Miniprotein binders against a7ua95r516to809. Designs and how they scored, part 33

Target 1, 294 residues: a7ua95r516to809
Amino acid sequence: ASLSLLSISDLVPDLQFIFFWMSNAIEILYFIQQKSPAYMQTIELMDDKAGSKESLLSATISANEEAMTILEEVIMYTFQQCVYYITKTLYVVLPGLLDCNPFGTEPSSEQCRRAAGVCVCAVCVMPEAVRRVVSVFQTTSDLLQQYQVHSEIQSQMFAYLFFFTNVSLFNQLIDKGPARGWFQRSRVLQIQASVKILLDWAKGAGHNHLAQKFFAKFCSTVTILASPPQQLSQMSWKALCAEHPSLKPVQLHRILTQYQLMAELGPLPIWQPSSEDEAYIYRTVDLLESFENH
Below, E stands for the ipSAE of ESMFold2; O stands for the ipSAE of OpenDDE; V2 stands for 0.75 times the mean of E and O plus 0.25 times the DockQ between their complexes.

## First folded at step 4 (miniprotein)

Design dg3 (at its last look DockQ between E and O 0.85; V2 from the best seeds 0.00; counts 0 for: pae E 9.2 > 1.5)
Fold by OpenDDE base, look of step 5:
Structure dg3 (fold): chain B 294 residues (1-294), chain A 80 residues (1-80)
Amino acid sequence: as target 1 above (294 residues)
Amino acid sequence: SMTYEVTIRTDNPEFLELIAEALEKLAERMGLRVEEVRREGDTLRVRISGTPEKVEIFRELVEIWLKLQGIDARVEVREV
């Protein structure tokens, strides 16, 4: 099937199977960890005086270590498979987030219309492009809860998904933004509003800290681009670096350069990189974010 | 949904209580219904109800868990 036709709903059966295995493997792992001390105590209390206890203890320790290793591998594999499938669906829907107009009266999706009542839930009032992204995250959350996946693994899953989303959106904005007009103030304000809806969802889902952490780079970029020229032109390079520490010097320089071009501003000496950063602003290899650094 | 009897035989009957607890917990998580747990000497018999596919997965997970605990046990599953 072409990637363009892949919806999160189409993957739910496969994801359910993977989440089932992942959750059970996690449960077994935690059971071993919790019950191993009691098991060892039971062996120690056995009356058998002949060297059999030490051998049994050693064998049990070794078996538990091997077991834990196998379970960890299963958990890691299933986790990676979940991430792989979910990120494929995100890859398809994320570009729509940059193009959507959240201020437009886009017709409410057909699904909420079937409920005879005007659902005023936050999801129903979302622009379609935002709703598609949120639907991926919500489906993931629902599956994780349905299979009672351990909270730590849930947090790791969302951390990675937010990381992936941030990298994808940031790279698209930096690379394609100028050509697609995403650096235009009106478009930036639309993007900012769309991202706010996503962040508000993440907050409501209990992932506020993770969302703030992993979306920092994209949010910083959007914040700079959304700033009025009169305000941004008063900010020095050093002040912008301090306010947006998630941005590398090369990234900040690129954003400011494109902003200057878009706003038809002349050269701004106040945006001149520091002598310390001057060598780094030309490191184009650091301009785009990598998916491998997570 | 069919009913199955899971029989666990072990040379370590001192662990049958631990095995029973683990099996019950695993069954609950898998959406299997535990109907009966019987302990007979060195043998644990657990009656569970579920789909054949889930019961097979259950068997595999139990065998893995037992191996991981260093418990020498044989797991047999039969439809009842």
Scores: ipSAE 0.052, ipTM 0.577, lowest interface PAE 3.2, mean pLDDT 86
Fold by ESMFold2, look of step 5:
Formats: C-alpha cells, sequence, structure tokens
Structure dg3 (fold): chain B 294 residues (1-294), chain A 80 residues (1-80)
C-alpha cells in the first residue's frame, strides 16, 4: 500500500520503525565483533573436566558467524527498505526543480548592498519545488540522527540518495529537455541556481564530499550548458572529456548538440570526438542512466 | 513509560557479566532506561523503563542474540 503514499511526512512512522530495527541490528553486530574475543577467551579458560569445552567453542564460533551473517542481512534489508521509501518520495518531487524559477524577485542592487552588505533580494525565497526536495533530505537526516544510526551507514544512505537525485535529474533533462525548453539559456541559469541551493544544503549538512562525488554527472551537464559560447567553443572534445569525466561520449555529444542549437552554432571541428570515442557517441542505450549503482 | 523486569536464567552463569553488558548496551540504543541490574546466582534481573512496544522488541532481540551466541538461557519479561 506504499505505492499510494508519496509524501515524506506521511512515511515518517514507517521510516521510524525501519530505522529502529536497523540501528538495533547495527549495535548488536558491533557488540559481537568487539566482545566475541573476550567470550572466546572465557571459554578457553573453562574447566574442561566434563569434556564440554571443545563443543562449546565450536558452537560459539558457528553461532558468531551465523549471527554476523544474519545481522548483516537485516542491516542490508532495512537499508534497502529505507532507500526504497525515501526515493519514491524523491522521484515525485525532483522533476519540479527543472521547471521552477528560483529568482523570485529581481534584485535591487543598491538596496541589497546597503542593507546587508550581501544581496538579500535575489534568491532569498526558496522555490516550492526546491523546498520539497530539501525537505526530503532534511527529514532523512533528522531521522538518522534521532535514531543514532552509525555515521558510516548515514553516509552510505546519502551517497545513494544523491546518486538517485543525479540520475533522475540528468535523465529528465536529457530526455525531456528539448520538448520542455530546458536548454534555453535563461532556463539553464535557473536550473543552475536551484542546484546551488541543494549543494549549499548538502555542504551545511556535512555531506559536501558526497554531493560533489555523486552529483557530478548532472552538475557537469549544467556547467557545460551554462558556459558562455566564447569560452566553450574554445574547448576541444578531449579537453571537455578531461574536465567532465563523469559524462559518457554519447551524453557529452548530446549535450553539445543541444548547446549548438541554443547558441545557434554550427558544427565545430574542435568538438569532433576522438577516434576512440567515435564508436560510442551512437550508443543510445548508454544515453540515459540506470538507477542501479553496480 | 512503564517499568519491566527482565529475568535471564542460564546454565552458564560465568557469562552473566557479558549478558548484562549486552542488555545495557541494547537498552541504551533503544532509548530504554536501565534502572537496576542484579545478579542472583544463575539469574540476571534487569529493570528497565520504556514503552510496551519497545520492551517486546528488546526481549526478542535479546533472545536472538543469546541463541546466536550459543548461550542456553531463558528470558522472561514482566511488568512491575
Amino acid sequence: as target 1 above (294 residues)
Amino acid sequence: SMTYEVTIRTDNPEFLELIAEALEKLAERMGLRVEEVRREGDTLRVRISGTPEKVEIFRELVEIWLKLQGIDARVEVREV
């Protein structure tokens, strides 16, 4: 029945239950790993007069191995359930980032400079679409901290959520961008501003490294599209590949094609793919990304 | 919150210290307040405060942990 529930707020009770089980399983696993040597040493020191020492030692070794296996499976299962529910809500809210205008009010440069020494009039109001995405991330962060989930598991959770966000935004931009006008200069700049708000959230939340790593494909795409024609037209295919290693040849080729249409540029010899990449710019199966990360 | 007494009886009483440490650590993680820990021969008695739902989950996890450690023990929980 989770298919009908799309808001993160509606999923909090289910997520609380799952995080509770995951956190407890992690704690027991760590206890076994840290305390098993002491228990084994206690068995070794037991009086073996009844001949039970070897049987107990063997049973203990087997039980510890089984316990760690079962607990790792529980942790993996609960992690996957959390990711499943959170990404369902994220999937619903992410498309709005590509349609929103984060520039709600034109800045008055005189008033902003005099009042605060920084521009407060521009990008002061978070668009609803961006707020909905930030709310999913913030709610997830709050729950992970509330249940004291181990920091490495928290990092793995956000690594996957950022990966999912990157794939979703990239695929929609590439697939729907021409029909939706998302490659127009003004729209690219709006998208860039919206992404900056998300990246600022991630930095403030302590996830800057993860965001830099896992948003790379979408950020590279937006960076290319936002580049001035005078600067981008001076960069060779080889230079673009080196600057943006997260982009596959078919993806870079598509992005440059859309850029040429937007900037009314003809084919540029400097953007001709290398001979190695030439075979790959036609691999349409590689154009969109999979939501699987293996 | 209600107060519960968890009673653990084992044929291997030399491990009661380890069991007590496991129970205290698990209770702390679950947000259950440990009020008293008492050892009486082959028996460990632990008084904890929490919601009935958390205490039932606590009991199940303790039983799983004991089984997987190969410790032959009986776990009982009652409200006090």
Scores: ipSAE 0.007, ipTM 0.256, lowest interface PAE 9.2, mean pLDDT 78
Fold by ESMFold2-Fast, scan of step 5:
Structure dg3 (fold): chain B 294 residues (1-294), chain A 80 residues (1-80)
Amino acid sequence: as target 1 above (294 residues)
Amino acid sequence: SMTYEVTIRTDNPEFLELIAEALEKLAERMGLRVEEVRREGDTLRVRISGTPEKVEIFRELVEIWLKLQGIDARVEVREV
């Protein structure tokens, strides 16, 4: 079945089939691995009786290894298909996270009413944009649990989803942030709060270590931008590099330049790159992150 | 449950024995009952019993395997 560009809810039936295929392939692979020693012993005994030990044993090993290779490729392909369609859905909903306000939501006209100068509205605990992203992660988690997909593969799935989310958010913020006003302090604090909701979800789902690892770049960026001027101005370039090792020199330089501009700290650069980093601060090819996992 | 015939035609008949073994193991694991397996030249025919949904998943997995291996083959399913 071919998946189209739909919401996560629309993809569930197709994803259910793909996860079912993956789960069955994993179980067959596990069965072959667990039974291989016993089968080899049986074949060795039969081979000794037949007088063609090398031929039968060698053929069985070859066939078994070929079957395992096919199953591993099926698992890899179905994994890649799930990742592709889930990340395609994430790509559509992630920009909304950078524009939402978790400290308040605008009520619909039907929900807001004023009496004696007081507006009474329904309070949204989680912004709709954040809820859409969490729904993608939660649906993925639910499907992996429903089909009892091996925990290591579940971890690999969320590692890639967090990696993709981090790269997408970082690239959007760095590339479009100035034009969209995302570097303004009030907007940065809203982004920080929204990201905290995603990180809290990951912790609750048992993926805290993966979230800390794969969100490092975006979290470093938001942390720097949310820092008070008094605190940040007291830190050297070397100290900032040490605190944020996930950021490349060109990325850190761009972030600090935007911070300096938004904080009204003047036109002259305050943070000086090291002599060894100067060659890299103008490499535009290193500014945005690649979606390829190396 | 219903009975289906899965037909695989390939330009690489040297792989039919390997394909047959892989299909039988996959079908058993999916809870599909293998009624018969027949090899004729460039064609493999497997009769399986199960639900239409499971048989469709089975067909798609087989197509993925063949494509990943670079085996040029056609997979057809018919209710018997």
Scores: ipSAE 0.000, ipTM 0.166, lowest interface PAE 14.4, mean pLDDT 75
ESMFold2 (binder alone), alone request of step 4: mean pLDDT 88; pTM 0.865
ESMFold2 (binder alone), look of step 5: mean pLDDT 88; pTM 0.864

Design dg4 (at its last look DockQ between E and O 0.85; V2 from the best seeds 0.00; counts 0 for: pae E 6.2 > 1.5)
Fold by OpenDDE base, look of step 5:
Structure dg4 (fold): chain B 294 residues (1-294), chain A 80 residues (1-80)
Amino acid sequence: as target 1 above (294 residues)
Amino acid sequence: SMTYEVTIRTDNPEDLELIAEFLRLLARAMGLRVEEVRREGDTLRVRISGTPEIVELFREIVELWLKKQGIDARVEVREV
């Protein structure tokens, strides 16, 4: 199937299977980790008839180690498969978030219309492009809860998905933004509003800290671009670096340069990089974020 | 290693397939040899070989898993 046709709903049956096995493996691993010391103590308290105790202890240790290793492999594999499928769906829907106009009366999607009642839930009032992104995260959350996946694994899953989303959106904005007009103030304000809806969802879902941490770079970029020229032109390079520590010098420099071009501002000496940062602003290899650094 | 028969009885026979899959997975993870899996109506019988301690751990994990799944099933272990 072409990537363009892949919806999160189409993947739910496969994801359900993977989440089932992941949850089971985590539960078994946790059980072994908690109970193994007690079993070893029980064996140690048994009467040492003819050296059988040492052999039994050794066999139990070896069996537990093997079991734990296999379970860890299953957990890692199932986690990776979940991430792989979910990120594919995100890859398809994320570009729509940058083109979304949340201030427009976009017709409410057909799905919420089928519920006879005007669902005034936060999801039903979302722009379609935002709702599609939120639907991926919500479906993931629902599956994780349905299968009672351990909270640590849930947090790791959302951390990675938010990381992926931030990298994808940031890279698209930096690379394609100028050509697509996403650096225009009106378009930036639309992006800012769309991202706020996503962050508000994440807050409501209990992932506020993770969302703030992993979206920091994209949010900083959008915040700078949304700033009025009169305000931003009064901020020094050093002040902007301090306010937006998630941005590398090369990234900040690129954003300011594109902002200057878009706003038709002349050279601004106040945005001159510090002598310390001057060598780093030309490191184009650091401009885009990598998906591998997580 | 001794051979044990694990018997699982449930009021919901439709769950026995899921239980059998879990038991196979768990047995493999624990290094237990599954010799036979038989379904007889509302009862699943699994023959496994292992040490008494590993088989007891196996029983406890199965009981905890069944409870977590909300499956009302009884687990019996017998040396054969």
Scores: ipSAE 0.020, ipTM 0.464, lowest interface PAE 4.4, mean pLDDT 86
Fold by ESMFold2, look of step 5:
Structure dg4 (fold): chain B 294 residues (1-294), chain A 80 residues (1-80)
Amino acid sequence: as target 1 above (294 residues)
Amino acid sequence: SMTYEVTIRTDNPEDLELIAEFLRLLARAMGLRVEEVRREGDTLRVRISGTPEIVELFREIVELWLKKQGIDARVEVREV
């Protein structure tokens, strides 16, 4: 049997192979793009006595374009394969973030302190569920560095991984939250703390901009759910939309409905959608996010 | 289109399989037709067909790649 739902460490040999060839293809593509003008100049300076200079220029241009096209396809394919393997692992480990308690990490922190004398290591402190997700991101980062993958491709990789993480966490919270009790205030505060650990990892790894962009929907959701009832109940629908522009009306409405239920604020709706949004709060086709970019 | 023989001699013959796989990938990517690959001791011989200009680019990329990998090897290209 081949690998299926294994830890990221089990996938490292396959990822090493894919990253190796992706990095090689990127380097070759870059070299051709940067050196092509110099080779064309060399051909232009050639003696045209044989009358073949125009044919050489045409052949060189055609060969360069063919090579670049093939290399771009190889890069795209290997990128997609990396994303496939990594997101398969993420899909398995991400649900645990919604169930873990980061405030109960004292035993792990103490073991690290005893071994090292002073524990300031985030990995030693963080809950196992958070550690599993960070391990996927950190292993990915280490492999990208090991194979010297171009920084723009590294950014694109993490952009997609953060996008995938956001969609997965948001969809599970909305879809499974009522049955799993994830909208209870104590649970929301635990989720908020766990997400903070991920955001801190992303900042330390140089991906703060990408994390802010691609986690916005899930972070907005958790921020709303973590708000004290006195504070949130004072905010109008319009104010909430302005503060959380990443949330669609149907999504915001669902989040506020769950909040009101769990905060025991009575059965009457507190937040009234604007007239323009009222047509959209029941568009259930827009409730869950697609794993495809839009 | 002409036929060239690329000869790679290395102090570490264990690297020749990796070098051969890279040469096949690079040649395919550059539109060079690979006609033959032979390994003889510490020497790899690869016959490719292409234009002189693209074969020279191929050689330059191979030398840069070998340097990047830390592989100590000599690359020779001749028309055959």
Scores: ipSAE 0.015, ipTM 0.452, lowest interface PAE 6.2, mean pLDDT 80
Fold by ESMFold2-Fast, scan of step 5:
Structure dg4 (fold): chain B 294 residues (1-294), chain A 80 residues (1-80)
Amino acid sequence: as target 1 above (294 residues)
Amino acid sequence: SMTYEVTIRTDNPEDLELIAEFLRLLARAMGLRVEEVRREGDTLRVRISGTPEIVELFREIVELWLKKQGIDARVEVREV
């Protein structure tokens, strides 16, 4: 195994091997798909109309179909292995994002910001916890580029990583947030700033569309929690549901309840769902998100 | 099925291990049986069994892969 000039992350040696084989399998699959028609046409143009020509054509089709199936399995397997190693690492580092303070100062904060390739704002610094998450995404991006993995596969990889990150952060916030104080306004603003660093990284990496799609639930949650009381008071239950379509009724109700508990001053609106919505509010099985990607 | 010998020659013998691994992966993916793999200095010799058509496709894929990797190597295929 050779060391790469990419990120110093412990992921690199294992991922390099897997990305190398995934890239090769994709390239072989593409080549077979492009060349197969030419070989088939060559066989069809043969002057010999013996059973040999028909057997050869049938054998060639079967061989190409089998080869493509095996290559698709190799691509899927290596993709799943990459996802496994990357998400295992993300799972360990993501909770730190909810506990960090991006408005604080850290040694080498300026260098870490430049290394990530994204500058969020003059007063924000990149906490170590955020740097570790960004490092995982950046290392993944670097490896996909180094091994020239097709853009569609790259998009699928980041779609899943963003999906996983969104589910992990949302579930941690909803389930453990009340006990950890994460619903307090000062903490919500810190979380919002940290998430902005991740979203800005995604924009810089060319994945803005995927980030907007797969972070929608967590972003809606922190947006609501960061909203001023007067702004939320102007909105009915129906209006809140319409503005935050990524949130299930039970999730929105839990968020608004936590918002009311943490608000210190001022009258709060009475958010009353319709009779139909009430049934869904009491479906606690829908409160937390699943990590399954289909 | 016929038996063919694929011969790869390169000025960088250290690349032969990578090339051998690729050839094994490609052969398995294409349903070709690998009968023997020998490394002799700057040369890799691989014996595979398959139809002429699939072996020709194998050769073309190997040559394109070597070019993409920037490996300066010569590929020869002969029926044995």
Scores: ipSAE 0.014, ipTM 0.322, lowest interface PAE 7.7, mean pLDDT 76
ESMFold2 (binder alone), alone request of step 4: mean pLDDT 87; pTM 0.863
ESMFold2 (binder alone), look of step 5: mean pLDDT 88; pTM 0.866

Design dg5
Fold by ESMFold2-Fast, scan of step 5:
Structure dg5 (fold): chain B 294 residues (1-294), chain A 80 residues (1-80)
Amino acid sequence: as target 1 above (294 residues)
Amino acid sequence: SMTYEVTIRTDNPELLELIAEILRLLAEIMGLRVEEVRREGDTLRVRISGTPELVELFRRAVERLLKYQGIDARVEVREV
């Protein structure tokens, strides 16, 4: 069965089959790993009556290694298939998150105070674009739990999905943001509110630590762009680098340049790179993140 | 308390090793004791001890599991 680019709901039957295969292979692998020491000990305790104990041990080791290799390949294959189809669906719905308005219109929403640079709505309805992204994560979580996939594999799955989401959103914002007007303050505040909905979902699902780790680059970007001009203009380049270590010098420089343009802070370079970083702000090959390294 | 022999025939003999491990895991989960496992060409024979009700449930579970994984196989059970 071939899977096409569909909504996450349309993928559920095929994903159920793949998760079932993956879960079973994982359980069998763990069973073999737990039994392997006892099995080897049993052979070691045997009398070498035919002078072939070493041959039997070697054959048993080979058989166990072969079985584990096959199971690991099945686990890897099914994991990669799930990741492939889930991220393909994510890629289609993620741009909508950058264009949506989570602040709504009257009377359905109420704005909250800004806290630590984050803007939220107290009673706003989740935008359709954000709901689509959350639905992909929720459906993935439901399937992993339904088929009782081990917590370590669940963590690896969400680590990759959050990594993919972070890279996709960051690259789209940096590459297309200037043309799409996404660096305008009002748009940045909308993006920040939408991202908070995703982070709140991750926290509720027990993945807060993974979300904090793998969303760091995009969160740093949005945090900087959402900062008031009075606050941001008082921070040195060194202080910004220290507070946003996930950003490369060329990335930070691009973000600050866009902020300066949108905030109309004038032609002067307010944020001067440290002498150590001067060469690195021109490394355009490092501007966008790669999907291939993870 | 009775002993039964589960026979699985498949057109994909290379999968018999994986099928055997799946059967062992399922039997353990269901509280059935696996006495013996043998491979004979395209056939896997597993001897298990349990109640008739649990063994029938096991047979149905194995058949469904193989279907879900796209494995075309015939599952038969007999008392030994």
Scores: ipSAE 0.000, ipTM 0.138, lowest interface PAE 15.0, mean pLDDT 74
ESMFold2 (binder alone), alone request of step 4: mean pLDDT 85; pTM 0.819

Design dg6
Fold by ESMFold2-Fast, scan of step 5:
Structure dg6 (fold): chain B 294 residues (1-294), chain A 80 residues (1-80)
Amino acid sequence: as target 1 above (294 residues)
Amino acid sequence: SMTYEVTIRTDNPKLLEIIAELLRALARLMGLRVEEVRREGDTLRVRISGTPEQVEYFRRLVEIWLKLQGIDARVEVREV
């Protein structure tokens, strides 16, 4: 079988090992933080007839500081490895979210059973392409819970995964959207519905704040593209910029230009920067977000 | 620095390989030098060089890790 078809399920054993090491490093760090004061107190109570107490105290402090530094490095390294493997899997499944139709029939009971767990009802009503994306997030959540990873690290993990998803979807829509027909209103409405399913999953999983923060750019893009022509034509460039602060001026201009080209109605007003200097600056800025550029 | 032998005995010998990897990682984290790792049936013997204090912390960390993973194992340390 082709390795290009590797699913999140195929990575679970490797991810379990990495999460196992990360969880252990966190627990070891916690142990040192909790036990260090008690051991220091024990040393302080020692009878120092040979000058051994000060040497032992200094050695303990140095050993604890070195151990904590290395543990923090291990936690960061294992975190980065988890992120790498999870985002690599996400990158493969994310394009399907832009090309699926969520206005379809409900999945079979067998599909619901396979997706059993938290948010089973939401998973059962989503298209297969969206379900694949949700499965990656759900598996990540399950592994973090299985290994009892601290909530702050869980939040950092999902913050990065949402950031990655947002950038990946935005770049794909902007770069490949014209050729794929994704800017057509009917397609945009399908994309909007798929994104709402994903955001609903995030809310159910307790990550609504992170999802709102890190999906802002892609959500603004889809909101603009899904807007009726009459509504958009009544808004000024300054009003659109104010309503969509997550979009760079050059990105907003590109989105509006694509909207005008794909509109099935008559020509709409051209939205332009208010000054020539602004227009120059906007034109010199890169359209795509940084880490997805090739 | 002094040399110590850490002995770990478990009812599941298949776990000894994973335990050995953990001990090497923990020793590295604490700046302890691993001189030898030997497996003898259901027992793992690890020789490490370090201060008495570092080795005592190492022993405690290993015990806590094994307990957190639900691994039933006995940990003993002796100076060589």
Scores: ipSAE 0.005, ipTM 0.217, lowest interface PAE 10.9, mean pLDDT 74
ESMFold2 (binder alone), alone request of step 4: mean pLDDT 85; pTM 0.820

Design dg7
Fold by ESMFold2-Fast, scan of step 5:
Structure dg7 (fold): chain B 294 residues (1-294), chain A 80 residues (1-80)
Amino acid sequence: as target 1 above (294 residues)
Amino acid sequence: SMTYEVTIRTDNPELLEYIAELLRILARFMGLRVEEVRREGDTLRVRISGTPKQVELFREIVEAWLKIQGIDARVEVREV
């Protein structure tokens, strides 16, 4: 199938068209808001001998309300279309991030690239899987800047993209992690390093606060899994819940159970949930996160 | 009211279709009647009916908007 060949570059022409429409609709809305008082004042200063000024004012107000409603609908539609295309691409490339090795010393000749002559990794390389995810975010940022989309809309776009990425990565790790060996310490450290590359990109792009907010659940999960056994053994269930408020009791229990198995700790450490949380742990329906954010 | 032709010329003809749609929205906002929209190569011609003062304000808004968008285009208005 062609899903494994899906690239953000294949969507650029469609995205350019949509971003162009969105940006221009936003600017027209802004000008209507800025120029409306001056235009209304112009009508008020007109000769009102026939009493037609009031009718013209009323007609102008009605036309303004209709135009603004249409522009708001265009902005919302184009925003949703951008999100659709971008998240569709992200969904295909994100699993690779959980199965790549950023500690590799030599890149393949086909994967070695420089963005504007600058290398992102400590050894001037990054895994291809991480590069694909970063490319989606960077292309989005470039299009938003190219079409001069207001910073508030940019923030909303990246808030949703980070939300989507967090849910996708968390669900994949929890659902497929045991079978794929992703909970093994060496793999977790690789995942942690890959995530750091994404978070560093977000910081550099001016979206650090959004990344911290929307990646909290996945970051908490990776932090727990990367913790040394002696450190986790000293923490009670209550302390772990307090340190990781983004995780539901059922999610925290699953993570700790898997950690115990992979670290070969046997019956220790003992993570005893509260009686209130025990009922939650027996409900598997709350294990995975929803992609719906309405 | 009188009829005016607003002419927009740009080195990016692919932009003219979207510019035309945005001009229709602006004209609607201002209570101007759009009588005709024609695209001829690198040129967009929009015929609108309104007072001289309304049409001049329309031109000012269009020019300012194009400048803010970084679109290199020339806007001309003439009575027809």
Scores: ipSAE 0.006, ipTM 0.262, lowest interface PAE 10.6, mean pLDDT 76
ESMFold2 (binder alone), alone request of step 4: mean pLDDT 87; pTM 0.847

Design dg8
Fold by ESMFold2-Fast, scan of step 5:
Structure dg8 (fold): chain B 294 residues (1-294), chain A 80 residues (1-80)
Amino acid sequence: as target 1 above (294 residues)
Amino acid sequence: SMTYEVTIRTDNPEDLEIIAELLRYLAELMGLRVEEVRREGDTLRVRISGTPKLVEIFRRLVEAWLKLQGIDARVEVREV
């Protein structure tokens, strides 16, 4: 008896309720903030009861702070629950992105005819693995818009989802890449094309700045691995560090070692770490990223 | 889908109308279903359906709002 994988569509009813709850908690917060000044002004105008005015004001401030704290707890809880369920789904589907081929065969002429207009190249049809990842992001965006969640909270959610995706993909590639053959040039180019589909989706959704920021490590890794040997061999260690500041010395060293092996550039190391970085290229505890870092 | 009865008692029955409006407003915003609202003298009874956690948060928000308004009222929640 094996368990079937959960899809994002299986979570939509539960996510809809949590998003509705989160949106409404924000509205309640706004309601209390709007009512509080009017009530406090009423207390300020109670000069005939000056002896009790300070007591009433203090009580009002205390009650307002308590209500605000409760609402902040609700907002944080619902946000964390949404993130938990969405990232749990992402974690299951993300490894497929590293194994898929976005350069598959061209869609049939019949499929192009039904789409109307001009047919694009074979990559116009997303691989199933890429489509599953995009569906998670799109469903999240749709729910945030459906329940009119404030844009700042939307940005925070996608910042975390992109951070999570970056860490997950980077760790999978570094840890499992050698055994899975993911460092082979043809596979790296497939990975690069798949990642570009995700980045293009993010740009279309208005999150280009967040995607550029939070995908930096994985994008740097793929950029290096996709570089032609002639071009990469002409770059010094210091130049690579300057161009890819998101990579730690141990991470860059591991990537370059795998590149040298797969490109068959010979047994002697080509990229020599700077004297200041020499000690840091062997820090294996810094190789993989933590999902808890911010 | 548990049903709960929220009971509010106050020495100023005139406040119950404003309290009832608040309860309906908060319940709607929180996605809680309001099944019944009854007013009897100094007491307001509201039956709502929701998860235990949502109802607990609702109770805390109602208590905080009553305190903010300077309304001296007792709030009690019981599963029905």
Scores: ipSAE 0.007, ipTM 0.257, lowest interface PAE 8.9, mean pLDDT 76
ESMFold2 (binder alone), alone request of step 4: mean pLDDT 85; pTM 0.832

